# VH-VL binders against UPF0166 protein aq_448, part 15

Target 1, 96 residues: UPF0166 protein aq_448, of Aquifex aeolicus (o66756)
Amino acid sequence: MKEVLMRIYSSKEENLEDYINKLFEGGIRGAVVLQGIAGFGKGREFHSEEIEVLSYELPVVIEVVEDREKLLNFLKENRETFKNCYITFERVKVWE
Below, E stands for the ipSAE of ESMFold2; O stands for the ipSAE of OpenDDE; V2 stands for 0.75 times the mean of E and O plus 0.25 times the DockQ between their complexes.

## First folded at step 5 (VH-VL)

Design b25 (from a4 with heavy chain R99H S100L Y101D D103T F104V W105E S106Y Y108S P109G; framework fv_gevokizumab)
Fold by ESMFold2-Fast, scan of step 5:
Structure b25 (fold): chain C 96 residues (1-96), chain A 123 residues (1-123), chain B 107 residues (1-107)
Amino acid sequence: as target 1 above (96 residues)
Amino acid sequence: QVQLQESGPGLVKPSQTLSLTCSFSGFSLSTSGVGVGWIRQPSGKGLEWLAHIDWDDDKSYNPSLKSRLTISKDTSKNQVSLKITSVTAADTAVYFCAHLDYTVEYGSGFDYWGQGTLVTVSS
Amino acid sequence: DIQMTQSTSSLSASVGDRVTITCRASQSISSYLSWYQQKPGKAVKLLIYDASSLQSGVPSRFSGSGSGTDYTLTISSLQQEDFATYFCQQSYSYPWTFGQGTKLEIK
């Protein structure tokens, strides 16, 4: 078993439902969504608390733990959905 | 521009360990979705995938040779190395290293190859 | 492991011909298939990835098609520089395997 933690980074909240639906349809065992509170990305401005209003354009991260080969095949099959996302992989072990 | 170049011994004796080095430029093996693999070809024969190593340090080996193969990377030197232990005449081949792209654009294809290095196993 | 079979080890053709090279997998590979060109004295060149996607810099006369177990590389109008050996490769399942190659020869 080669299990990895895949993180999908996006600043577009409106795409979140589509990403989650694709992961569900692809048979991924589970996904967790985390909302960033400050950050900057490649080619993007730093986002944080505005003078009077907290910014709503903060990054979101979708985390999944799954077999590496399954995730690579999933990403190939869903190229258009995830093409503008920054995606990372980390090796993990899951306690049974 | 992606470039890869293999180096290794021209001749190695049976039962010895064969060590090959792939030196590359134009990409980083720290980039997500990137890997480097080794493929060999005996004279007049087909291509055989041996091993590859990916950006996340995941290693994959051909099961028929797994006990004899070790792949490693040195990202600071832009090199990937392959060791084959206990060589025999059957290991005489041209050895290639190649760039592997897992991104949504290319899939799992070897898109750029080195020129190959000939290894002869004989006494 | 998945066996990749190219139906012919050699084909003879003339410049201007439409040439097809076929590749059959022993089980479905879901279009995880690449085509390579090998010329004596030159680096191996990727032509097609994901069964039908043309690699950048490859002439448009090359095309790939197929799904499941059966795949085809087509050269619509053969040029002098296309005489080479062509290999298919599956990357669906480990170990990754190549076809035995089809040598395209001058008629």
Scores: ipSAE 0.014, ipTM 0.657, lowest interface PAE 8.0, mean pLDDT 83

Design b26 (from a4 with heavy chain R99H S100L Y102T D103V F104E W105Y S106G G107S Y108G P109Y; framework fv_gevokizumab; at its last look DockQ between E and O 0.86; V2 from the best seeds 0.00; counts 0 for: pae O 4.8 > 2)
Fold by OpenDDE, look of step 6:
Structure b26 (fold): chain C 96 residues (1-96), chain A 123 residues (1-123), chain B 107 residues (1-107)
Amino acid sequence: as target 1 above (96 residues)
Amino acid sequence: QVQLQESGPGLVKPSQTLSLTCSFSGFSLSTSGVGVGWIRQPSGKGLEWLAHIDWDDDKSYNPSLKSRLTISKDTSKNQVSLKITSVTAADTAVYFCAHLYTVEYGSGYFDYWGQGTLVTVSS
Amino acid sequence: DIQMTQSTSSLSASVGDRVTITCRASQSISSYLSWYQQKPGKAVKLLIYDASSLQSGVPSRFSGSGSGTDYTLTISSLQQEDFATYFCQQSYSYPWTFGQGTKLEIK
């Protein structure tokens, strides 16, 4: 299999739980949520607890290592859930 | 403007290898999201996707023909080549190359097409 | 493989008519559906991508709709230049597959 590291960029909001649930229900073998200190993305919105004028929702990154095709199919089937997310793929080698 | 043009032998004998070349302009295969695909159409029949290659040199093949297909690109020459080995009469068709725009999750569409080149397999 | 079925292989219509062409997938393709127009001796043209997005340069009389397994191409007011063969194509999973085509002829 050809595994990739998928990163889903989002914010710490209600959608996070939904994302994790979808990944779990979709049979994805694992996911880790990382919390950022600050960041910006789509719409040029900056997320930080220190800046009141900007969004203070902390950015989160969901990391998943899984077969590329499985992830692509998963995302296609869950298009509406992840349509506003920024997603990247990186080829990885897995040792286990 | 995007332009694509197919070139091929016109006539190929059974069991031989068919070599096709797609020459294009108006875009580069070094551009993210860009690819070139091959589609064929037997006379009076529908379209069949054969293969495509993208900017990252990722290749996708129709599983039914994968063992006989080889797609490659020369970015510097703005060319994409397709080879089909062990051809039979069933490979007689008009062969199109097309500009591929890849969208999310490996999907895509062919937004610009060449006019096609007829290839006849006959002894 | 996902089969794309255009139940109507040919239909006749007149200029000015509203025309609809249907495409059905053997399974859900999540709107990864494109519509193409083919005329003899001409390059195939993309009309619609992502089920409902109009390709740049395509007249607004063309529109696409649908979801899941069922999709429709609509020509609101048929023009003389629209008589052609139309194909749908899914890019949800490999192999990418096309419908058999619908030939739109002059009545």
Scores: ipSAE 0.019, ipTM 0.730, lowest interface PAE 4.8, mean pLDDT 91
Fold by ESMFold2, look of step 6:
Structure b26 (fold): chain C 96 residues (1-96), chain A 123 residues (1-123), chain B 107 residues (1-107)
Amino acid sequence: as target 1 above (96 residues)
Amino acid sequence: QVQLQESGPGLVKPSQTLSLTCSFSGFSLSTSGVGVGWIRQPSGKGLEWLAHIDWDDDKSYNPSLKSRLTISKDTSKNQVSLKITSVTAADTAVYFCAHLYTVEYGSGYFDYWGQGTLVTVSS
Amino acid sequence: DIQMTQSTSSLSASVGDRVTITCRASQSISSYLSWYQQKPGKAVKLLIYDASSLQSGVPSRFSGSGSGTDYTLTISSLQQEDFATYFCQQSYSYPWTFGQGTKLEIK
């Protein structure tokens, strides 16, 4: 019954098309990709546009607003695709 | 060492409420990823998952029984309780509690079980 | 509900045999599958989780395999203490369900 904001954190842009295709094919309401200009994760390796010029491995966050149980089932169905992603859920209210 | 022990009434009359308690040691329900579940087994039959409760007080119930089940925990006493209302002969079974190790997206497995307690609903 | 089917309810074998027990799910469960061992008078014991991962303290003669809807538990060289009933269980979706069990008996 509850809608959530899901964020999928990625440090590699290589898989973005696969993630978006999976979300679309899975019937997810919608998704937005946000590109970070700097960041670091578990390895504490700093990434920024100035540092990553030739690598194009800038931080990426995919945001989805959807029913919580629908998202959990989607992630289970796509276990291999998302098993190494950092994913958070936050409760949200949606107004039209 | 992880240990769980079920306690219950042994014998319950039809239409009454069955109350079960799982007392455990060797782990805490304050630990992230930890839960306790209840599974039952009627004589000579298979296992049926009933409910579980996790460290974050999320409760999951078997949908076919949800209206009759209530699970709760007392983390300070290392206890989890299950109540089943309006019992019938179909509720006669051995009842197990088990340590639940949760994995991604609310899935998990039961890695340590109690010895079980028989509950008979006398008709 | 996801039905877990263990097509063989009873299986006879001798010490030293290689034994395979199968479990089929009514839909794909993405390897969210566990195997349990039950002996009379003893607590149920987890053997395998995530379809193929061996639980700590479980002998290496036990192994799990499979994907999608079809999963197997293999005992490479059966020992006296392995005579028991074996259950598979899915944790892919609620209600979590068990197979009906396969009783492994002395031949």
Scores: ipSAE 0.282, ipTM 0.798, lowest interface PAE 4.0, mean pLDDT 87
Fold by ESMFold2-Fast, scan of step 5:
Structure b26 (fold): chain C 96 residues (1-96), chain A 123 residues (1-123), chain B 107 residues (1-107)
Amino acid sequence: as target 1 above (96 residues)
Amino acid sequence: QVQLQESGPGLVKPSQTLSLTCSFSGFSLSTSGVGVGWIRQPSGKGLEWLAHIDWDDDKSYNPSLKSRLTISKDTSKNQVSLKITSVTAADTAVYFCAHLYTVEYGSGYFDYWGQGTLVTVSS
Amino acid sequence: DIQMTQSTSSLSASVGDRVTITCRASQSISSYLSWYQQKPGKAVKLLIYDASSLQSGVPSRFSGSGSGTDYTLTISSLQQEDFATYFCQQSYSYPWTFGQGTKLEIK
């Protein structure tokens, strides 16, 4: 079994409930949601809570630790739900 | 223009190791999203996916054959190699290498294929 | 393993016909499906990827459709060069698997 840390990046907070519900329904053991405070990326425009108080959604990151193949199968099964997300995998070692 | 060419021994004896090389041009295996896979076809039968390797050196193997398969790449020579150990008559097939276009979540498709190289396993 | 079954191993048709080749997966594959064409002694050619996307350079008479477990390749007006064997392939789950092939033969 190979454990990975999956991060799902999204700027669309309105979809968060759907993402979490799908992870729960898919039998994923757990997920943690983190909210970004500041950042920049495409176009190199700087964003922060103070600057973006009126019209910007700060990045949301969902972190999951699970078996790699289970997560890949979950994402394929839920292809439409996660199509607008940026997703990364990182190999981790888990102590339980 | 993407081109791939397989080379192999033509004839190999039962119990020996079969070594295949795929030489390619028109793309780099260091390019994100790019991989190379191996597919075989026994005479008069269908296609069987064997293994692939991508730009990030991620290797995927057919579980039915995994203990016998080793895929490797040499990006400086534009080559991908496949070794199959302990061959039997069941390994007699045309072996193809193909350019893999990777898509999300470990999925992909083979958009350009080599002509194939026939390998016969017999004594 | 996901089994890919094509409804027939052979099909006879005439130039100008609309030809339909069907592929069924043993479980849902979420449109991670490709169609390939193989002619004797020639390299295999990708026709359709992602169930319905036409590969660059492939004639528009080829189209793909379907979702879930059931997928179809359609040739709207068969030409002489289209007599070949057609394979579907799933890339949803490892091992990636192909259908048994449908040989399109002249009537």
Scores: ipSAE 0.288, ipTM 0.789, lowest interface PAE 3.5, mean pLDDT 86
ESMFold2 (binder alone), look of step 6: mean pLDDT 91; pTM 0.939

Design b27 (framework fv_gevokizumab)
Fold by ESMFold2-Fast, scan of step 5:
Structure b27 (fold): chain C 96 residues (1-96), chain A 122 residues (1-122), chain B 107 residues (1-107)
Amino acid sequence: as target 1 above (96 residues)
Amino acid sequence: QVQLQESGPGLVKPSQTLSLTCSFSGFSLSTSGVGVGWIRQPSGKGLEWLAHIDWDDDKSYNPSLKSRLTISKDTSKNQVSLKITSVTAADTAVYFCARDYTVEYGSYFDYWGQGTLVTVSS
Amino acid sequence: DIQMTQSTSSLSASVGDRVTITCRASQSISSYLSWYQQKPGKAVKLLIYDASSLQSGVPSRFSGSGSGTDYTLTISSLQQEDFATYFCQQSYSYPWTFGQGTKLEIK
């Protein structure tokens, strides 16, 4: 079986409740929500004003651990809901 | 820039194993979202998807043929191989390999090889 | 398995015609549909992906539309080089399946 960590990235906090509700309705075993607090990148052109503005766009990240096929089917069924999200998958081991 | 080329035996006897190799250039099968699939077309018939392998070594097979199919990759050689066991005349077809591009939640074949004809005959 | 049905296996047309080829899925495929062109003895060419996105390098006279179970490929003004067989394909669910093909023939 292949278990993966799926991360759903979105800058739209107002959509968070919809994302969580869809995951729950889709029978996903669990989800954890993380809010970006602060950060910086490799940008050397950054002024203090630009760094301040970027802080408002830090992502909301939803982490899910589930079977890969189940997650792909879930995303296909809920395409409209997650259309503006950046989504990544990483292989993980689940200990039970 | 992106190229795929199939190679195979041309003629195979019934009950033998058919081995096909897809050699590619202009992309890496280590790139996220990229995979390679095999599709065949019997003379005068439509296209039938056989199998695919993705950048994350995720393999998928057509259920009607799964027991006879094995797909594998050699990332260092830029090759993807397909084996079909216990061939019959029904396996006579042109075999194509194509690059799978997975965007969002779906996949499509954006570049195809020219195809290689395999005839199963005694 | 999801069955993909193209309404006709052959269609006759003349250069300059507006041509429409249809594809129906046995269940909703949420726009996970691609259109391909095949000419005799040549490799298959991707025309449209994600139901309506035109592949780079494909002439603008080709367009795709549809949602749910019903999808359409349109050629707004047929050219001589467009006489070929056209296939739809769903990538919503494994196994991925193709329509039987629609052969576009000179009238």
Scores: ipSAE 0.017, ipTM 0.686, lowest interface PAE 7.3, mean pLDDT 83

Design b28 (framework fv_gevokizumab)
Fold by ESMFold2-Fast, scan of step 5:
Structure b28 (fold): chain C 96 residues (1-96), chain A 124 residues (1-124), chain B 107 residues (1-107)
Amino acid sequence: as target 1 above (96 residues)
Amino acid sequence: QVQLQESGPGLVKPSQTLSLTCSFSGFSLSTSGVGVGWIRQPSGKGLEWLAHIDWDDDKSYNPSLKSRLTISKDTSKNQVSLKITSVTAADTAVYFCAHLDYTPEYGSGYFDYWGQGTLVTVSS
Amino acid sequence: DIQMTQSTSSLSASVGDRVTITCRASQSISSYLSWYQQKPGKAVKLLIYDASSLQSGVPSRFSGSGSGTDYTLTISSLQQEDFATYFCQQSYSYPWTFGQGTKLEIK
C-alpha cells in the first residue's frame, strides 16, 4: 500500500459540493476541506477573509489521504469534474 | 532539453538476466508529476509497455511480465534501470526508455520524449 | 487487458491528402488515449495526448478526436515527412496497451 496526500485546490468560483460528493461516491475514506483566509492566484488579485465573504469566495483546499492507485483510478473516473483543479500528490507515512 | 539514452548488452543468452540502463538529462525524477518508463518493440511488430517508475518511487509493471521485471532508479546518477530475468528469444526487441508526463489532474500518463532505443538480441 | 485495434496495418496516400487513422478500444477508455509517430531510425514522437490535445511543437495539421471506444488521428494535408508508422495507446487501465500500428506509405 502506498499512501499519498492529495490536495485539490479550488478557485473561489468552483462548486465545492460537487467535489465532495464525487469523493464520497468514489469510496474515498475521508476528505477535509481547508479554508484559505488570504491569498492570490490568477490575475494576482488579493483575496482576504471578511465578515461578509462566503466560504466559497476564498481559496479552498481539499485534503485526502488514501492509497495512490485508488486515487489515480478515482481521478480517471472523474476526469471532467476535476479537470480545472490544481491537484498535488505527496507521499506520506501514516503513524499507527 | 529532455534527452534519454538507453544502454544494454546487445546480446544475451537464453535463461540469463537482461540489464538495461536509461541515462537522462533535462529533468529530475524528483520533480512531481514525472516518471520514466520502458517500452519494447520486436522487429516488425508493435510497441509493448513494460514498466515505469514515478517521481514518488511508485513502480508499475506489465502483469504478463511482472514476475521477471524489476525497475529501479538512481536519482544521484540520473538513471533508471530495468532487469528482465530468464530471457528467451521472445525478448529479442528494441528497448526504449521514455519520459513519462504524469499529472495527478488526469490520473494517467503519456510518453512525451523517447530515447533512440537499444537493440537486444537473445540468442544461444 | 484492454485491446487496442487500428483498423488497418497499412494505408497508402499522396502528399496533400487528408488522412484518417482509426483506433478502437475493447472497452471505454474515457479519452485516456495518446498518438505516436515512429519513423525509421528516429526516436518515437508524441503527437496527441488526452485524445485531442496537440503536443507542443507538433504541426497543426495533426488532430485527434473521439470518445468512449473509438478514436481518430487526422492529418489534414499530408506532407512528405509524415510517411511513418502511427500508434495509438491507452493509459486508462493497466497494463497500458498500444495498437498494432498503421504504416502510412506513399501511393
Scores: ipSAE 0.000, ipTM 0.633, lowest interface PAE 11.2, mean pLDDT 83

Design b30 (framework fv_gevokizumab)
Fold by ESMFold2-Fast, scan of step 5:
Structure b30 (fold): chain C 96 residues (1-96), chain A 124 residues (1-124), chain B 107 residues (1-107)
Amino acid sequence: as target 1 above (96 residues)
Amino acid sequence: QVQLQESGPGLVKPSQTLSLTCSFSGFSLSTSGVGVGWIRQPSGKGLEWLAHIDWDDDKSYNPSLKSRLTISKDTSKNQVSLKITSVTAADTAVYFCAHLDYTDWYGSGYFDYWGQGTLVTVSS
Amino acid sequence: DIQMTQSTSSLSASVGDRVTITCRASQSISSYLSWYQQKPGKAVKLLIYDASSLQSGVPSRFSGSGSGTDYTLTISSLQQEDFATYFCQQSYSYPWTFGQGTKLEIK
């Protein structure tokens, strides 16, 4: 079995419940939702209004560790659901 | 320049263990993103993937043969070995080892440089 | 297991011909496909990886195309040294599987 870490990136408001429901229905072993709470980019500075707005706009990340083939087939079957997501894969070792 | 060379017994008797060694140069199996695999070809037939081992010691086996296969590496000698237990006439084939490069880090790859192959005959 | 089927086991052609060899997967393999050339007494040679990427050192007359389940290797102008057996291989799903091979023969 080849295990990978899949990260699904979406905004805080974007269809999170639907993504989680699809993963559950697809028999994915587990999923963890992480939310960005702060960060910096160009300029390294945020005004208080920008920080408040940013907290609603920061991407959520759904992390899944699962067999590679299972995840690719899952994404193929649910292409429309995840159409607007940025998705990455990373090879991982799971503690045995 | 990447080079690989197989060595094996030539002839092995049914029920014995077949041991094959792949000696290579031009790359290190400690380098991220590389592996070494074994592929066989019976006379006049197609290619069959057997197993591969990656830079991170991750091992992959053909499920139809997994119970009989053991792949291992010796990084200090630049060698990868394959053992096949309880051989039968069906294991008679040319055995190749090959350098494995990956399309992506999560498991798809291709064999870009191959050894010349070593013929193994299983016969009494 | 994913079965890889090459449409013909043998194909006759003449030098200068445009030759196409086809490979069909029993399910979608998302372009995780390689093409290999095998000549008697020589090491197997990678020609194409990821369905359409030409391996360094391989002549530009070789090209690959396809997606989903159907893939093609094309030789735009066949040369004498191209008479060989050609294999496709999928690396989408374990076990990795090869087509049965297509032997290019002199017409």
Scores: ipSAE 0.043, ipTM 0.722, lowest interface PAE 5.9, mean pLDDT 85

Design b31 (framework fv_gevokizumab)
Fold by ESMFold2-Fast, scan of step 5:
Structure b31 (fold): chain C 96 residues (1-96), chain A 124 residues (1-124), chain B 107 residues (1-107)
Amino acid sequence: as target 1 above (96 residues)
Amino acid sequence: QVQLQESGPGLVKPSQTLSLTCSFSGFSLSTSGVGVGWIRQPSGKGLEWLAHIDWDDDKSYNPSLKSRLTISKDTSKNQVSLKITSVTAADTAVYFCAHLDYTVEFGSGYFDYWGQGTLVTVSS
Amino acid sequence: DIQMTQSTSSLSASVGDRVTITCRASQSISSYLSWYQQKPGKAVKLLIYDASSLQSGVPSRFSGSGSGTDYTLTISSLQQEDFATYFCQQSYSYPWTFGQGTKLEIK
């Protein structure tokens, strides 16, 4: 009924598998992982794919489209797992 | 400074529709993460959440009352309205409106600023 | 529905006392809990949200703690203005529900 796009932002590559596993276990229909190729923020160093260092923590975004109530219940049940993530929501219309 | 004020009929007869208006200032109901809710308190009893509406016009209703409740907003007037149909003596209560701030953008929140409440008595 | 139970409906205390008010949920609510203060003739005031976060403008003598099903509001040194009724509220699951309230009365 009401679909939302959720983006989970993570600067910790090592936690990615745990996030994906939780989404899968929670019955979420699908998740896509996107990798940033360049970026900067206020007070942070500029990072780009061309100058990637061995220890560089790549910005990662997990995108999910799901029913609003199902997704909110999932996040509440998994609050501890996602507590340090920046998460954004956007209402979407799924084309059919 | 956030302010909310309820207005209602004071007295309403059984079986009629109760209409309540919440007028607010100091915030916009077009701001992401913001909503306005209605809570009531019967004399000598606790608080009961009724409904809320958010910046994106999403509406949430207490399931025990959902068939009788309609919440709506008028952003041009900075107002949120609640209608309760087929009222009975059990609907006698002080009705509050409150500013809702979501702790998770779409699902969990808290009421940080409240109106003073308006007493509605349902009697013949 | 999630039932919120406050251990007492009334509590007597004196100015300067450390006061503790407890709230229990019928199931885990993952710290999606708020505490409110209600005084006769005044607007309801939010004190604590997310179990332990102090609302801006609320005196530091108020604090919240707890997790899972059991939550506590503490007033470290009760002031005259704190005699009021206190309510907990869960926002974990719809319908959102409140405790029955605990009235702080002068001893």
Scores: ipSAE 0.041, ipTM 0.711, lowest interface PAE 6.7, mean pLDDT 84

Design b32 (framework fv_gevokizumab)
Fold by ESMFold2-Fast, scan of step 5:
Structure b32 (fold): chain C 96 residues (1-96), chain A 124 residues (1-124), chain B 107 residues (1-107)
Amino acid sequence: as target 1 above (96 residues)
Amino acid sequence: QVQLQESGPGLVKPSQTLSLTCSFSGFSLSTSGVGVGWIRQPSGKGLEWLAHIDWDDDKSYNPSLKSRLTISKDTSKNQVSLKITSVTAADTAVYFCAHLDYTVEWGSGYFDYWGQGTLVTVSS
Amino acid sequence: DIQMTQSTSSLSASVGDRVTITCRASQSISSYLSWYQQKPGKAVKLLIYDASSLQSGVPSRFSGSGSGTDYTLTISSLQQEDFATYFCQQSYSYPWTFGQGTKLEIK
């Protein structure tokens, strides 16, 4: 089994419940939501107006650790749900 | 440019340990998304993936051979080594090392540059 | 283990022919499929990765297609240098497995 850490980045709290529900329904072992203070997502630019807007939006990150093949299948089956998310993967070792 | 070269003993007796070394240049095995793998080919037969080691020191082994295989790296020497214990005539093959690239870190892995191969014969 | 089956172990063709080599996986591999070329006494060469992506430096006459379990390597106009053995390989699930190879021979 190969484990990966998947991070799902979103600046929109309105979609968080849908993301969590899909992960739960997909049989993912667990997910943790981390709420940030401020940040820039994929496709954003640095300039003063965006910094002002970001002060009213809190970025969130959903972290998942799961078997690589299981996550590949999950994401393939749920492409539309996560299409607007910035998603990263990192290989990890799980203490067992 | 990426280059890999295998070295091995040529001849090994049954029950002994086979040690292979892959010396490479043109890339660093500390670079994210990079690995080095070992593939073998018995005479007149197909290719069999044996093992690979990635930039993050993650090791993957063919389960049918896992108890006999050890893959390791020496980043300072630009080398990856493979050991196969308790060899038999079935281990007679050409052994290749190859550069392993990933489309994304978690995704598809493919061997884009291969060494010329080194023949290993297991004979009494 | 995922078995990779190439429909034929050998295929005869002439220079200028359109050649198709097929590969079937025993289960869906989500396009995590590579094609390799091996010439006698030479290093193995990657042609296609991710089912349809052409490796840099590989002639445009080579193309890959397919999804799910069925994949195809096409050579649109065969050249003399293309007579070789071709292997498919899945990297979807461990252990990574290769097809048995298809030897492309002069007709």
Scores: ipSAE 0.022, ipTM 0.690, lowest interface PAE 7.0, mean pLDDT 84

Design b33 (framework fv_gevokizumab)
Fold by ESMFold2-Fast, scan of step 5:
Structure b33 (fold): chain C 96 residues (1-96), chain A 124 residues (1-124), chain B 107 residues (1-107)
Amino acid sequence: as target 1 above (96 residues)
Amino acid sequence: QVQLQESGPGLVKPSQTLSLTCSFSGFSLSTSGVGVGWIRQPSGKGLEWLAHIDWDDDKSYNPSLKSRLTISKDTSKNQVSLKITSVTAADTAVYFCAHLDYTVDYGSGYFDYWGQGTLVTVSS
Amino acid sequence: DIQMTQSTSSLSASVGDRVTITCRASQSISSYLSWYQQKPGKAVKLLIYDASSLQSGVPSRFSGSGSGTDYTLTISSLQQEDFATYFCQQSYSYPWTFGQGTKLEIK
């Protein structure tokens, strides 16, 4: 089995509940949400609650560890849901 | 820059163990996203993937041959080795090693640079 | 195992022709497909990866397309040096598998 760490990056907190619900419904073993406090992404806009007083967009990262083929099939089935996300993969070994 | 060269016996007897070595330069097998694989081709036939080993020591084997295959690496010598036990005439083929680069998910990849191949004949 | 079928084992063409070589997977492979060129006495060369990405140093007359189960390698204007055997390969699921190869022969 090949396990990967998938990180889903989004600045749109409004979609977070939908992302989590899809992962749960897709039978993914687990997902954890990491909330950023400052950062900038592909658009190169710096986001920080302290620095950008008018912004409510904070970096959000959803981390998932799962079998690679299962995640690829999940993403294909949910293309529209995740189309605006920046997604990265990293090979990991799980301690059993 | 990237170069790979296979070495092995020209002839090996049935039931013996075939040992192959891939010597490479121009990359490090400690670099994330890098692997080295072995592919073979019997005369006049197609390509068959055998095994590969990755930067993180993860090993992948063709299930049809897994019980006979052992892949290993020696990063200090820039070498990857493949052993095939209990060989038969069906193992007669040209054996290639190749640099493996990975797609974003690190489970899917492609062989972008290949060695010239080494012919192994299994006969008495 | 995922079976990779190339529609023909050989294809005859002339210099200047537009040539298409097709590859079909027995199940969807999500564009995790590569195309290779093999010439006698030369190293195997990667042409296309991820179905449509041209490998650095490969002439732009080569292109790849397709999705799901059906994939195509196209040579827009065949050159003398392009007479070779072409293989597709899926890396979606283990074991990774190659097509039978299509030998491109002079007409």
Scores: ipSAE 0.013, ipTM 0.688, lowest interface PAE 7.2, mean pLDDT 84

